# Ledger of designs, part 12: VH-VL binders against Carboxypeptidase Z (CPZ)

Target 1, 134 residues: Carboxypeptidase Z (CPZ), of Homo sapiens (Human) (q66k79r27to160)
Amino acid sequence: NPAGECHRPPAADSATCVDLQLRTCSDAAYNHTTFPNLLQHRSWEVVEASSEYILLSVLHQLLEGQCNPDLRLLGCAVLAPRCEGGWVRRPCRHICEGLREVCQPAFDAIDMAWPYFLDCHRYFTREDEGCYDP
Below, E stands for the ipSAE of ESMFold2; O stands for the ipSAE of OpenDDE; V2 stands for 0.75 times the mean of E and O plus 0.25 times the DockQ between their complexes.

## First folded at step 10 (VH-VL; framework fv_sotevtamab)

Design K2 (from G6 with heavy chain F103W; at its last look DockQ between E and O 0.72; V2 from the best seeds 0.00; counts 0 for: pae E 3.9 > 2)
Fold by ESMFold2, look of step 10:
Structure K2 (fold): chain C 134 residues (1-134), chain A 122 residues (1-122), chain B 112 residues (1-112)
Amino acid sequence: as target 1 above (134 residues)
Amino acid sequence: QVQLVQSGAEVKKPGATVKISCKVSGGTFSSYAMHWVQQAPGKGLEWMGRIIPIFGTAKYDPKFQGRVTITADTSTDTAYMELSSLRSEDTAVYYCARGDYDWPYSYGMDVWGQGTLVTVSS
Amino acid sequence: DIVMTQSPDSLAVSLGERATINCKSSQSVLYSSNNKNYLAWYQQKPGQPPKLLIYWASTRESGVPDRFSGSGSGTDFTLTISSLQAEDVAVYYCQQYYSTWTFGQGTKLEQL
C-alpha cells in the first residue's frame, strides 16, 4: 500500500508517473508509466521476473513473427500502463478485441490459449471511458 | 568466457537413437534460446530446432519433425537433442548454438558448441 | 518459411583484394518498428564450428576485424571483405533469424 506507486483514479494528486524501463516495451508510443501496474506488480524487479513479461519477451519467436509488434505492445500496456500527469490511461478494449480476432489463428496453430493478462474486458476500457490505442 | 560443451562422438547403426548434450559454462543458461544445427559431410548448415529453456517448449524444422526431440535442464544448464530412427544420411556433425530469446535484442547465434560427430553405418 | 540464397557458390580472390558475397531472402527480414534487418553472417573454417561475424545485417560481432562489413536491407544483402587475408579462406553463410532460422547454402571463399 505504498503511496506514490499507486494510482487512485479519478484523483490526480495520489499518483506518480515514472520512466518506462522495460526492454521488451522500449518501442511503446509513450515513455511514462506507474506502479502498481494493472496486474498489481509494484516494481521493475517484480515485472521483469514475472511470467507475463517473460511471455512478452518470447512472443515474436512463439508466434513466428505474426502479430508483432501490435500484440506485444498491447501486453506492454497492461504491464507498464501509460501514465500522464498523475493519471493512468487504460488501453482500448476494441483494440484488444480486434487483435484477438486477427491473432487467434496464430495461437491456435501452436495450441496455446490466449494469455490471461490480455483479457479484453478486465484490463481494457471502452473508448467513451478515455482509452488509448497502445 | 561463455562456452557450449557438447558430448563426444557417436557411432550408431541404422534405426538407432542418439542423444547429444550441450552444457553451458561461464555464462547464463536461462537467458538464451538453444539451437541445434546439422552439417552433413561436405554440406551446409541445416537448422534442426531450438528450445527456450525458461519457456520449455521446443520448435522443430519440418524436415526433422517427428524424429527430433530437444529438451533443456535448467538445474544443470544443459540442453539435449535426441534424433531417432537414424539413417545413413544422418551422418553429420551436430552443433548446439545459443541466441537471445528477447526478440528485439536478438544477435543471431553468437556462441557455438564444438560439434558432435554422429556416424550412422551398417 | 524464408529461403536464403547465396551467390556465388564459390569464388577465388587474390590476397589483399576485395571479396563480395551476396545473400538474398525470399521475403523481407526488416523489422519496421526498430528498422533492423534480422540477418547474420557466419564464417566456418574446416573442422571448426561456425563463428558469428555480423548481426543485424551490418553490425560486427566483438573481435571481428574491420575488413569485414555487411550491407543491404530487406531482401538483398552483401558481405564484403575489403582486403583478403590468408586466414579469411573459409565458407561463409548468411542466415535470417526474423522468422525461424534459415541458413543460406554457403559460399566457399578461396585464395586465387
Scores: ipSAE 0.291, ipTM 0.751, lowest interface PAE 3.9, mean pLDDT 87
Fold by OpenDDE, look of step 10:
Structure K2 (fold): chain C 134 residues (1-134), chain A 122 residues (1-122), chain B 112 residues (1-112)
Amino acid sequence: as target 1 above (134 residues)
Amino acid sequence: QVQLVQSGAEVKKPGATVKISCKVSGGTFSSYAMHWVQQAPGKGLEWMGRIIPIFGTAKYDPKFQGRVTITADTSTDTAYMELSSLRSEDTAVYYCARGDYDWPYSYGMDVWGQGTLVTVSS
Amino acid sequence: DIVMTQSPDSLAVSLGERATINCKSSQSVLYSSNNKNYLAWYQQKPGQPPKLLIYWASTRESGVPDRFSGSGSGTDFTLTISSLQAEDVAVYYCQQYYSTWTFGQGTKLEQL
């Protein structure tokens, strides 16, 4: 059960868990995150001021409701990564890749590139590495 | 308190272009989307479009698509609505209205400008 | 686009009496993920801009009197004024902000 992991998965990093306090990610399936996030932001103020967070906040309007909430939750997994038992959990790469395939046309329709912070290769891990479905 | 202050009334001829401004005071400009709403005399409210200033991305109602241009100047906290090829039917009060661009947590349009009357007559 | 339809177009109510305005959306404006209805009610008095009264179908905006209430879910919504006051004479609009933004045609509330 990836939601109840108490041990460090192969791709997990040790971390101090804190309460998730990010408005756009309040509906995430987990309640604890850590700093720095996967983009090396070190405070809520930095996260909330970041272009990445702002983009997540406007995704529904930009994409006309397409690909939500799944795409937003992918972003949340990067901006406010899941933290459990003192370990940072990574989201599954295959989920990212699947959503990119499905949602790419929506981005193309508005001449927008796939967000760099949703790079499936860079921020997401394989199932055998103990990833979870965001 | 947050206020939206619009430019003054306009009188235009058919075929002309009008540009209305909406300045935000007492609050943040870039933290919200700016909407434009048309109201013909004695008629209801019609959404025209909106802009997210931080991205400069605008969306328009198909009814106005091709004639309306919404822009934002973050340096002056001012949004603009330009309507071209004016017709008599465009005679209306135009409102700017603030709304949250974070959709899952949006709660309508909570702050409105005072409105700008545009009269189109030959 | 989601079409909003209000009923009635006009309503006359005596002071102190209940006023009821209905709004129907052509599609559901209920978001299943958070179970919220993206429906707002506005009040507009002559010569003034609209004023937000209710959002998320049933939450009163700050400063709105308790006599105003919103109810409903999915596609059917109701604005109720429990005891009409003289200052409540206005045109009322429902609005969906689930997908783009669309207004009802408005309901004119008059004093009988």
Scores: ipSAE 0.150, ipTM 0.746, lowest interface PAE 1.5, mean pLDDT 92
ESMFold2 (binder alone), look of step 10: mean pLDDT 92; pTM 0.944

Design K3 (from G6 with light chain T100Y; at its last look DockQ between E and O 0.04; V2 from the best seeds 0.00; counts 0 for: pae O 7.3 > 2, placed apart)
Fold by ESMFold2, look of step 10:
Structure K3 (fold): chain C 134 residues (1-134), chain A 122 residues (1-122), chain B 112 residues (1-112)
Amino acid sequence: as target 1 above (134 residues)
Amino acid sequence: QVQLVQSGAEVKKPGATVKISCKVSGGTFSSYAMHWVQQAPGKGLEWMGRIIPIFGTAKYDPKFQGRVTITADTSTDTAYMELSSLRSEDTAVYYCARGDYDFPYSYGMDVWGQGTLVTVSS
Amino acid sequence: DIVMTQSPDSLAVSLGERATINCKSSQSVLYSSNNKNYLAWYQQKPGQPPKLLIYWASTRESGVPDRFSGSGSGTDFTLTISSLQAEDVAVYYCQQYYSYWTFGQGTKLEQL
């Protein structure tokens, strides 16, 4: 994260990578994440008890098989962001925006709002900032 | 060991309502979806619907939509299926079964109740 | 819903011989993220509830004899009993659990 180091003091930007331990995210393409996550959860116990994680675990059943695995893995990248070499990588905004366009009708069909923790402008970064494509 | 224990056999008149219970013992209730399956005499298995107790919503097969209500009580670890406006064709054995709602870990319906015979006759 | 079609509707097999039951789904039940097929096989004996035999198309449930095996992927699946035992006389159902929960019509396995 050289750009982040120039923008922020290096000691303030460091992250400790830990093993990914979430059942619903066990098929993610990476094995390491960090705490706090992008929602400021600080432990596996907090994540596993969260409404955000519970939603991801039932999402396939709620959307009748639509948008899997892409939408679930997008949510995983928020709750357990990829951590590599002491640095966290945010998921890509354009992937979020593309999935929202494709998947919004499935949420509309069940009268369910788009999940707030998948706000494409809050937790997702642009390609020119070196994002992760979940 | 996990067991699903259903309420006993029932005899009903056409137009009546039946409510069958399914109690989970010897295991966890909240980690699973609870399914209901109909088997008419000489017929195969037909999925009626399921509930995810931790989320509180039920989903039904369109064939039964409007006549079936599936509920759960997490304080007693019991699921219920209520079938209304009974017809003679509803004479069947009704099973409850569990499956993990966390899709990557779902093994299908791994534990089944003993079945409840409902007979609809005039 | 994904429609499940079994063949044959009934099958008569001598003790010790191989039994083969086919199941076809109208849509793929393969989950691309983990490469697992969300297909199960159940055995049902008269007067008993169904019993899970195979999940993920080919994984044997605990306590199921190794003469039972499942194979196939996507839309075409097979249950094989390598050497029929008298206790294997039952009705066998395939089921997809990828989207909704749909059973095949069943295959009655009889002893010749």
Scores: ipSAE 0.127, ipTM 0.717, lowest interface PAE 5.3, mean pLDDT 87
Fold by OpenDDE, look of step 10:
Structure K3 (fold): chain C 134 residues (1-134), chain A 122 residues (1-122), chain B 112 residues (1-112)
Amino acid sequence: as target 1 above (134 residues)
Amino acid sequence: QVQLVQSGAEVKKPGATVKISCKVSGGTFSSYAMHWVQQAPGKGLEWMGRIIPIFGTAKYDPKFQGRVTITADTSTDTAYMELSSLRSEDTAVYYCARGDYDFPYSYGMDVWGQGTLVTVSS
Amino acid sequence: DIVMTQSPDSLAVSLGERATINCKSSQSVLYSSNNKNYLAWYQQKPGQPPKLLIYWASTRESGVPDRFSGSGSGTDFTLTISSLQAEDVAVYYCQQYYSYWTFGQGTKLEQL
């Protein structure tokens, strides 16, 4: 049963940076994000109403505290991507994959699949392209 | 640009063990899978196995299972392929090849080493 | 274990003419979840390692000339060179990466 994407996002995209205003991501290491996010959400209203954001908000309960805050912050890198100097920064793929390796048992334990918006191949980039550790 | 540089040609006796290296330069090592492919003289390509360096997890073709060991050293950006109990049939060019992947699945092979000739003869 | 079978084993084509190579898999390499064919084509010239030409059955690798194209889905695939050039003389391999990695036996393309 194979899985994967043929589209790899660039390490950085030109963008207008805005202040990060997302409660679930308030402890992120950066203070500026941009729209659209990596899921193509174009406003805070859309982000906060999204199933992805709701999942992040209850992730600590679902996984009984396991893999947090790292997994939550990984999601924040997708829902509210880091923006610096007019560029969107992409989180590192190997960080995502490492967390998946460690956290997969926690998901399996509750019969839940790895979240689609944490697809390491689709939304994360390689370090040779200028990614960052979320 | 990314290059894979393999170790030099080897001459071995039957029953011996050979270990080939593949060093990555001009790009990252840990973010890709490393495959090993065998090609006997005048024959086609045969996948032997692959490793994902950051996890240290290797998969092997059943044909080579038990004789082949693939390892990775992330500190030197080098992958290794060790083949034991060598036979005359193992005489071939061995390639390392980088492959993209979506954990735990890997895709095609976009960058190849120059190949390493291993000759097994009594 | 998916087996890949190419046809023909060899062919000779005149310069400027179309070359067609077929590849058949023993089972489908189409993934229903993403609707992608896990199929690649490689070119190998004498004394050189293989070179990736096509992946996902029809997507050209960067730097590959437009005259190369891949088509097909499920179990039947085709590599086409619309106008053969002298530098296209090589052995071509199809490969599935749906379940592990297996290659076709190769097709030798020569200039007529």
Scores: ipSAE 0.027, ipTM 0.650, lowest interface PAE 7.3, mean pLDDT 90
ESMFold2 (binder alone), look of step 10: mean pLDDT 92; pTM 0.949

Design K4 (at its last look DockQ between E and O 0.05; V2 from the best seeds 0.00; counts 0 for: pae E 13.8 > 2, placed apart)
Fold by OpenDDE, look of step 10:
Structure K4 (fold): chain C 134 residues (1-134), chain A 121 residues (1-121), chain B 112 residues (1-112)
Amino acid sequence: as target 1 above (134 residues)
Amino acid sequence: QVQLVQSGAEVKKPGATVKISCKVSGGTFSSYAMHWVQQAPGKGLEWMGRIIPIFGTAKYDPKFQGRVTITADTSTDTAYMELSSLRSEDTAVYYCARGDYDFPYSYFDYWGQGTLVTVSS
Amino acid sequence: DIVMTQSPDSLAVSLGERATINCKSSQSVLYSSNNKNYLAWYQQKPGQPPKLLIYWASTRESGVPDRFSGSGSGTDFTLTISSLQAEDVAVYYCQQYYSTWTFGQGTKLEQL
């Protein structure tokens, strides 16, 4: 393993960056993404047809504007991950956890569970793994 | 295009401290690692250390450990390298360089123009 | 620390001729998990910072002429300039980024 690193993030492999072309994520802070995304979707057609993307696109309605755009952008980091210099970047776990804590009441109010594709442990990385704030 | 612009040349006495800056423009700052590399006159390149600005975490080569401090200001997109207890052997050009990679290891894609530090009595 | 050793220390080549620079690492810089060599090549001209030429041992950086190529795996690597141009006169460094970051001592390429 590279010096002292027993574990590399799943997105540690080089990837081809492509232009971000996702309407619901058009206001993301980055302009390039890659396939497959963090949910293993391999094309725009698959992403746009996914239940995750559909949920994200109506999230502002479901939550009556609460926790937006932060929650939407968090989803964008998973559905269309940031790509820079041929590498996939992952969002920070502590950002996800903090947002979940703040937004949990909004989900509870509509009897909706925290989305599975926003699992902070599964799709987000620790600070020492080179994450970013979406 | 990404540019790294370093502060100007420095002249110091032995035992003094020098602090060099490296400002990033035309690209992101916080999402990449900033490295510092030393090059003595007519010599090769030596890695000194790096910082991840978004986390403020720095790593140093043992050769410079204890004398070098690398910091970053995300509000100004500027990285700093401070070298204390200067010796004549520290006379060199110092470069900042960006690491374009998925943490923790990668090559250096962009470099500053270099800063000459001269240590003499 | 992984020690990088280049050969030769200096090289003189005529214009239009092939230039070959070798780099050896004291241990393998091939990562078994992704099968990539953590090896880069840089070009440095007088009074200028180093410029990235090759990364992952054989991938050419954008804007780098086709005459530059990198090859090798494990511990032995080679930078080749297929047809030397006048602007290629410089010092070339190999670098491993497998375990921290270390550079070769450099190879000075001159025009014969």
Scores: ipSAE 0.013, ipTM 0.607, lowest interface PAE 9.2, mean pLDDT 91
Fold by ESMFold2, look of step 10:
Structure K4 (fold): chain C 134 residues (1-134), chain A 121 residues (1-121), chain B 112 residues (1-112)
Amino acid sequence: as target 1 above (134 residues)
Amino acid sequence: QVQLVQSGAEVKKPGATVKISCKVSGGTFSSYAMHWVQQAPGKGLEWMGRIIPIFGTAKYDPKFQGRVTITADTSTDTAYMELSSLRSEDTAVYYCARGDYDFPYSYFDYWGQGTLVTVSS
Amino acid sequence: DIVMTQSPDSLAVSLGERATINCKSSQSVLYSSNNKNYLAWYQQKPGQPPKLLIYWASTRESGVPDRFSGSGSGTDFTLTISSLQAEDVAVYYCQQYYSTWTFGQGTKLEQL
């Protein structure tokens, strides 16, 4: 039973889990998320109109298919964080850092800064805090 | 608490260029739209343009197109508005303003204190 | 481009009385897909930046007194101050954010 996992990290917040409704994130490994998300968006309408979601939706074309889809799923973990049984799970920092190392040259090549909403220290946590791989 | 702090007042001659800064503190910079608004003395508010820093692409009102350049520096959380070929009618207070929740089309939840630019010969 | 027209241009109201400011857009600012009116109201006192009062036509910003309310839909909108206080003397602007960003010309609210 894939839904039977119990997780209570020190940084986890209790939350109301809702269905994940973002088309760009439909292949995420989880089906539930919560609001506010890690960027303080409070509804799907806000997320879908946000610059973060717009960028995420076109990032593959901007980077000419390089590190996406892994980068896309990293953004999904920030915009629609995993929610299980009323607890929020944070994505792993080492995944973010690894993707940044690999993808930074592609961002440099198009004169684009690493996206704010993918700040590896702000939105991603360590393995000993109970993170997951997005 | 989000705060927008603009650079100080400037006095310029006609034909000059002015560049005004708007530094954001206490909140997120790169994912929110930053707008610039002109208010001539005793007049109403007029939208000049905006930038979404994560995209780097600005949009301008046609009235200012060709004379205004809006940029953003995500390393310093600072937006800039540059107005060239200044005329006496450009004498105004210039405001930066932030769009709430980073909607491409949104209201402005926080405003800078304003920067007076005086253009006189 | 959407033209925003406020009425009246100026208004004098006694303390404790109701003030009503109207705003009309040249086209609808109601987006049918989300059923929201892309309309905001701002207050500006002399020497200060504008301050957000109302967004989505009727939603009060945090810290704004409940004597301020917004109403209307589509093309016709109203800002109401139910009981005027001395600190409410200011210029009020409506703004649409449906297609680009345009402001009304402003309404100067004065104390009688």
Scores: ipSAE 0.005, ipTM 0.521, lowest interface PAE 13.8, mean pLDDT 84
ESMFold2 (binder alone), look of step 10: mean pLDDT 93; pTM 0.950

## First folded at step 11 (VH-VL; framework fv_sotevtamab)

Design M1 (from G6 with heavy chain I54M; at its last look DockQ between E and O 0.65; V2 from the best seeds 0.00; counts 0 for: pae E 4.4 > 2)
Fold by ESMFold2, look of step 11:
Structure M1 (fold): chain C 134 residues (1-134), chain A 122 residues (1-122), chain B 112 residues (1-112)
Amino acid sequence: as target 1 above (134 residues)
Amino acid sequence: QVQLVQSGAEVKKPGATVKISCKVSGGTFSSYAMHWVQQAPGKGLEWMGRIIPMFGTAKYDPKFQGRVTITADTSTDTAYMELSSLRSEDTAVYYCARGDYDFPYSYGMDVWGQGTLVTVSS
Amino acid sequence: DIVMTQSPDSLAVSLGERATINCKSSQSVLYSSNNKNYLAWYQQKPGQPPKLLIYWASTRESGVPDRFSGSGSGTDFTLTISSLQAEDVAVYYCQQYYSTWTFGQGTKLEQL
């Protein structure tokens, strides 16, 4: 009996893993992602033209170096989710929530709303569902 | 290939306003931060502020806050710097410069305009 | 704000000799995720705009001669001209671009 094995990774979408090719995400801790991403973008052209990616590329400058690299890498986990062995993994919600708590003052200082694509309850999943820390 | 061309020299009286243009040609305008730098005669470079045209967001050095306005027009690929309440200490060459704001790939200010001399005198 | 301090304020060097200019930042300009220092060096000759020489503390911009080199990390940086040429007489600025964009006060390099 496998009493200690209650928290297996959730059944993730089967996927074809591809090389991560986003300049803004070049320092991510993983090298493979998939399409569609968590925002339903289906190609690099769509991602690179998206307002979400463009905002992510400028966050360091907007926040004057605060919250980086962690916040940028959090966004990378939405736009280029980790893909391993044909399976997509979602980033952890508690990491998102922790970063929002620490970083919200920096957004308030520039009168900017927290980005919608960093919605911790929509694009991030719980630890017991097999998330990863970006 | 990329060039930043600034508007011509200006002579102003104290209390006036100057607006300098910086047109980008031969490259992408909206993908870069556009900076403005003051250099008084015989003095060093002093960063005034920048705009990120794609987001319309300007940031200013506190020394110039309240007197400087930096704007961009993406339809003409032109950035502007307006300095108000001019005083003799504002006599300087004003440069525009660009820098990539995609931080992992930023190389500093890689392209500069030719400079615009503003003289503030009675 | 990150304050950039250069030393010396001026320097006179004979042709063919080594010139060394130092730059200190009040805070680290090292970005941990890519291990790069966001520090640039510029050369400015009279009547001309500044010209980018070095970025990421040690990477030479295209077209910059090999005699120019940058070194250092974190808060302490150095620009070295291994063998001074007459055309290298200029003012040199360091600049951090990690958090905002601030310049050192400049170092005037003169020919002895």
Scores: ipSAE 0.229, ipTM 0.748, lowest interface PAE 4.4, mean pLDDT 88
Fold by OpenDDE, look of step 11:
Structure M1 (fold): chain C 134 residues (1-134), chain A 122 residues (1-122), chain B 112 residues (1-112)
Amino acid sequence: as target 1 above (134 residues)
Amino acid sequence: QVQLVQSGAEVKKPGATVKISCKVSGGTFSSYAMHWVQQAPGKGLEWMGRIIPMFGTAKYDPKFQGRVTITADTSTDTAYMELSSLRSEDTAVYYCARGDYDFPYSYGMDVWGQGTLVTVSS
Amino acid sequence: DIVMTQSPDSLAVSLGERATINCKSSQSVLYSSNNKNYLAWYQQKPGQPPKLLIYWASTRESGVPDRFSGSGSGTDFTLTISSLQAEDVAVYYCQQYYSTWTFGQGTKLEQL
């Protein structure tokens, strides 16, 4: 458990960091996450059983390799958010919006809506708020 | 050990529908995808489609799209493949095979059923 | 769809000799994130279902003899049997599982 900071960084929430232990997100650029995640899941068991996680796990096959690994890692930033120095880091909204613009045709092609847990407005923060690029 | 047991051989007439089953024993059903593979006599293997039982969502090869329906019953750990509008060319052995649906950790089809012969003749 | 093409269609090899089967994919099956090739090899004997031999191009499935090996990357792959045994007579298939699932046409391996 990393030591807490005296000052809250922008776009960060106080949290207890734990080792990242999520198979589909094992290639993330960070090694620590926290509970609850951005979807309010409070354990690995809940995350792994969630429809969001399952969707990420099959996303490559659904989209036939398109938009990976970026879209998968975007989802990982929500399901297993980055945790550093006792604070949760939030992914950048503009990254989400950019990927949605690029990947939307792939979803349309299979008559699938953009995943609700990748709502760029709901789970992502602006660049000026201190977000990171997942 | 994990075992896939398929239903018995079928004889059908052209235009008929066949439904074969694949039951999983000795392991988890919902943790994997179930694939169906066609093999005509003396020919190679052709992927037909797969289902993820946990979601109940199936994906099909375009060759079989519209005629094949794959379903799963998690209460009985059984997957089904239904093929309609049968033709003589559908005469083949049909296999169910287990695979990991969690990309990027998929590693092929590691457990296979014994196969089900479907004969389509007038 | 990714098309898989094997060569040769048939092969006769003497006992104790090396057998080599090639497989080509129309598109790369290498995943850039983990540098793994989503390519599998199967063995099928008459009247039996296919058996998984190799996955991720070069990893042997549990229980598979070490005389079986897989190599290659991207679009070109090879299955090698270092010393052919009588029980190795079978049809071998490569398969990509990178995008959907497609098989090669198969290679019949016979004893010379």
Scores: ipSAE 0.123, ipTM 0.749, lowest interface PAE 1.7, mean pLDDT 92
ESMFold2 (binder alone), look of step 11: mean pLDDT 92; pTM 0.942

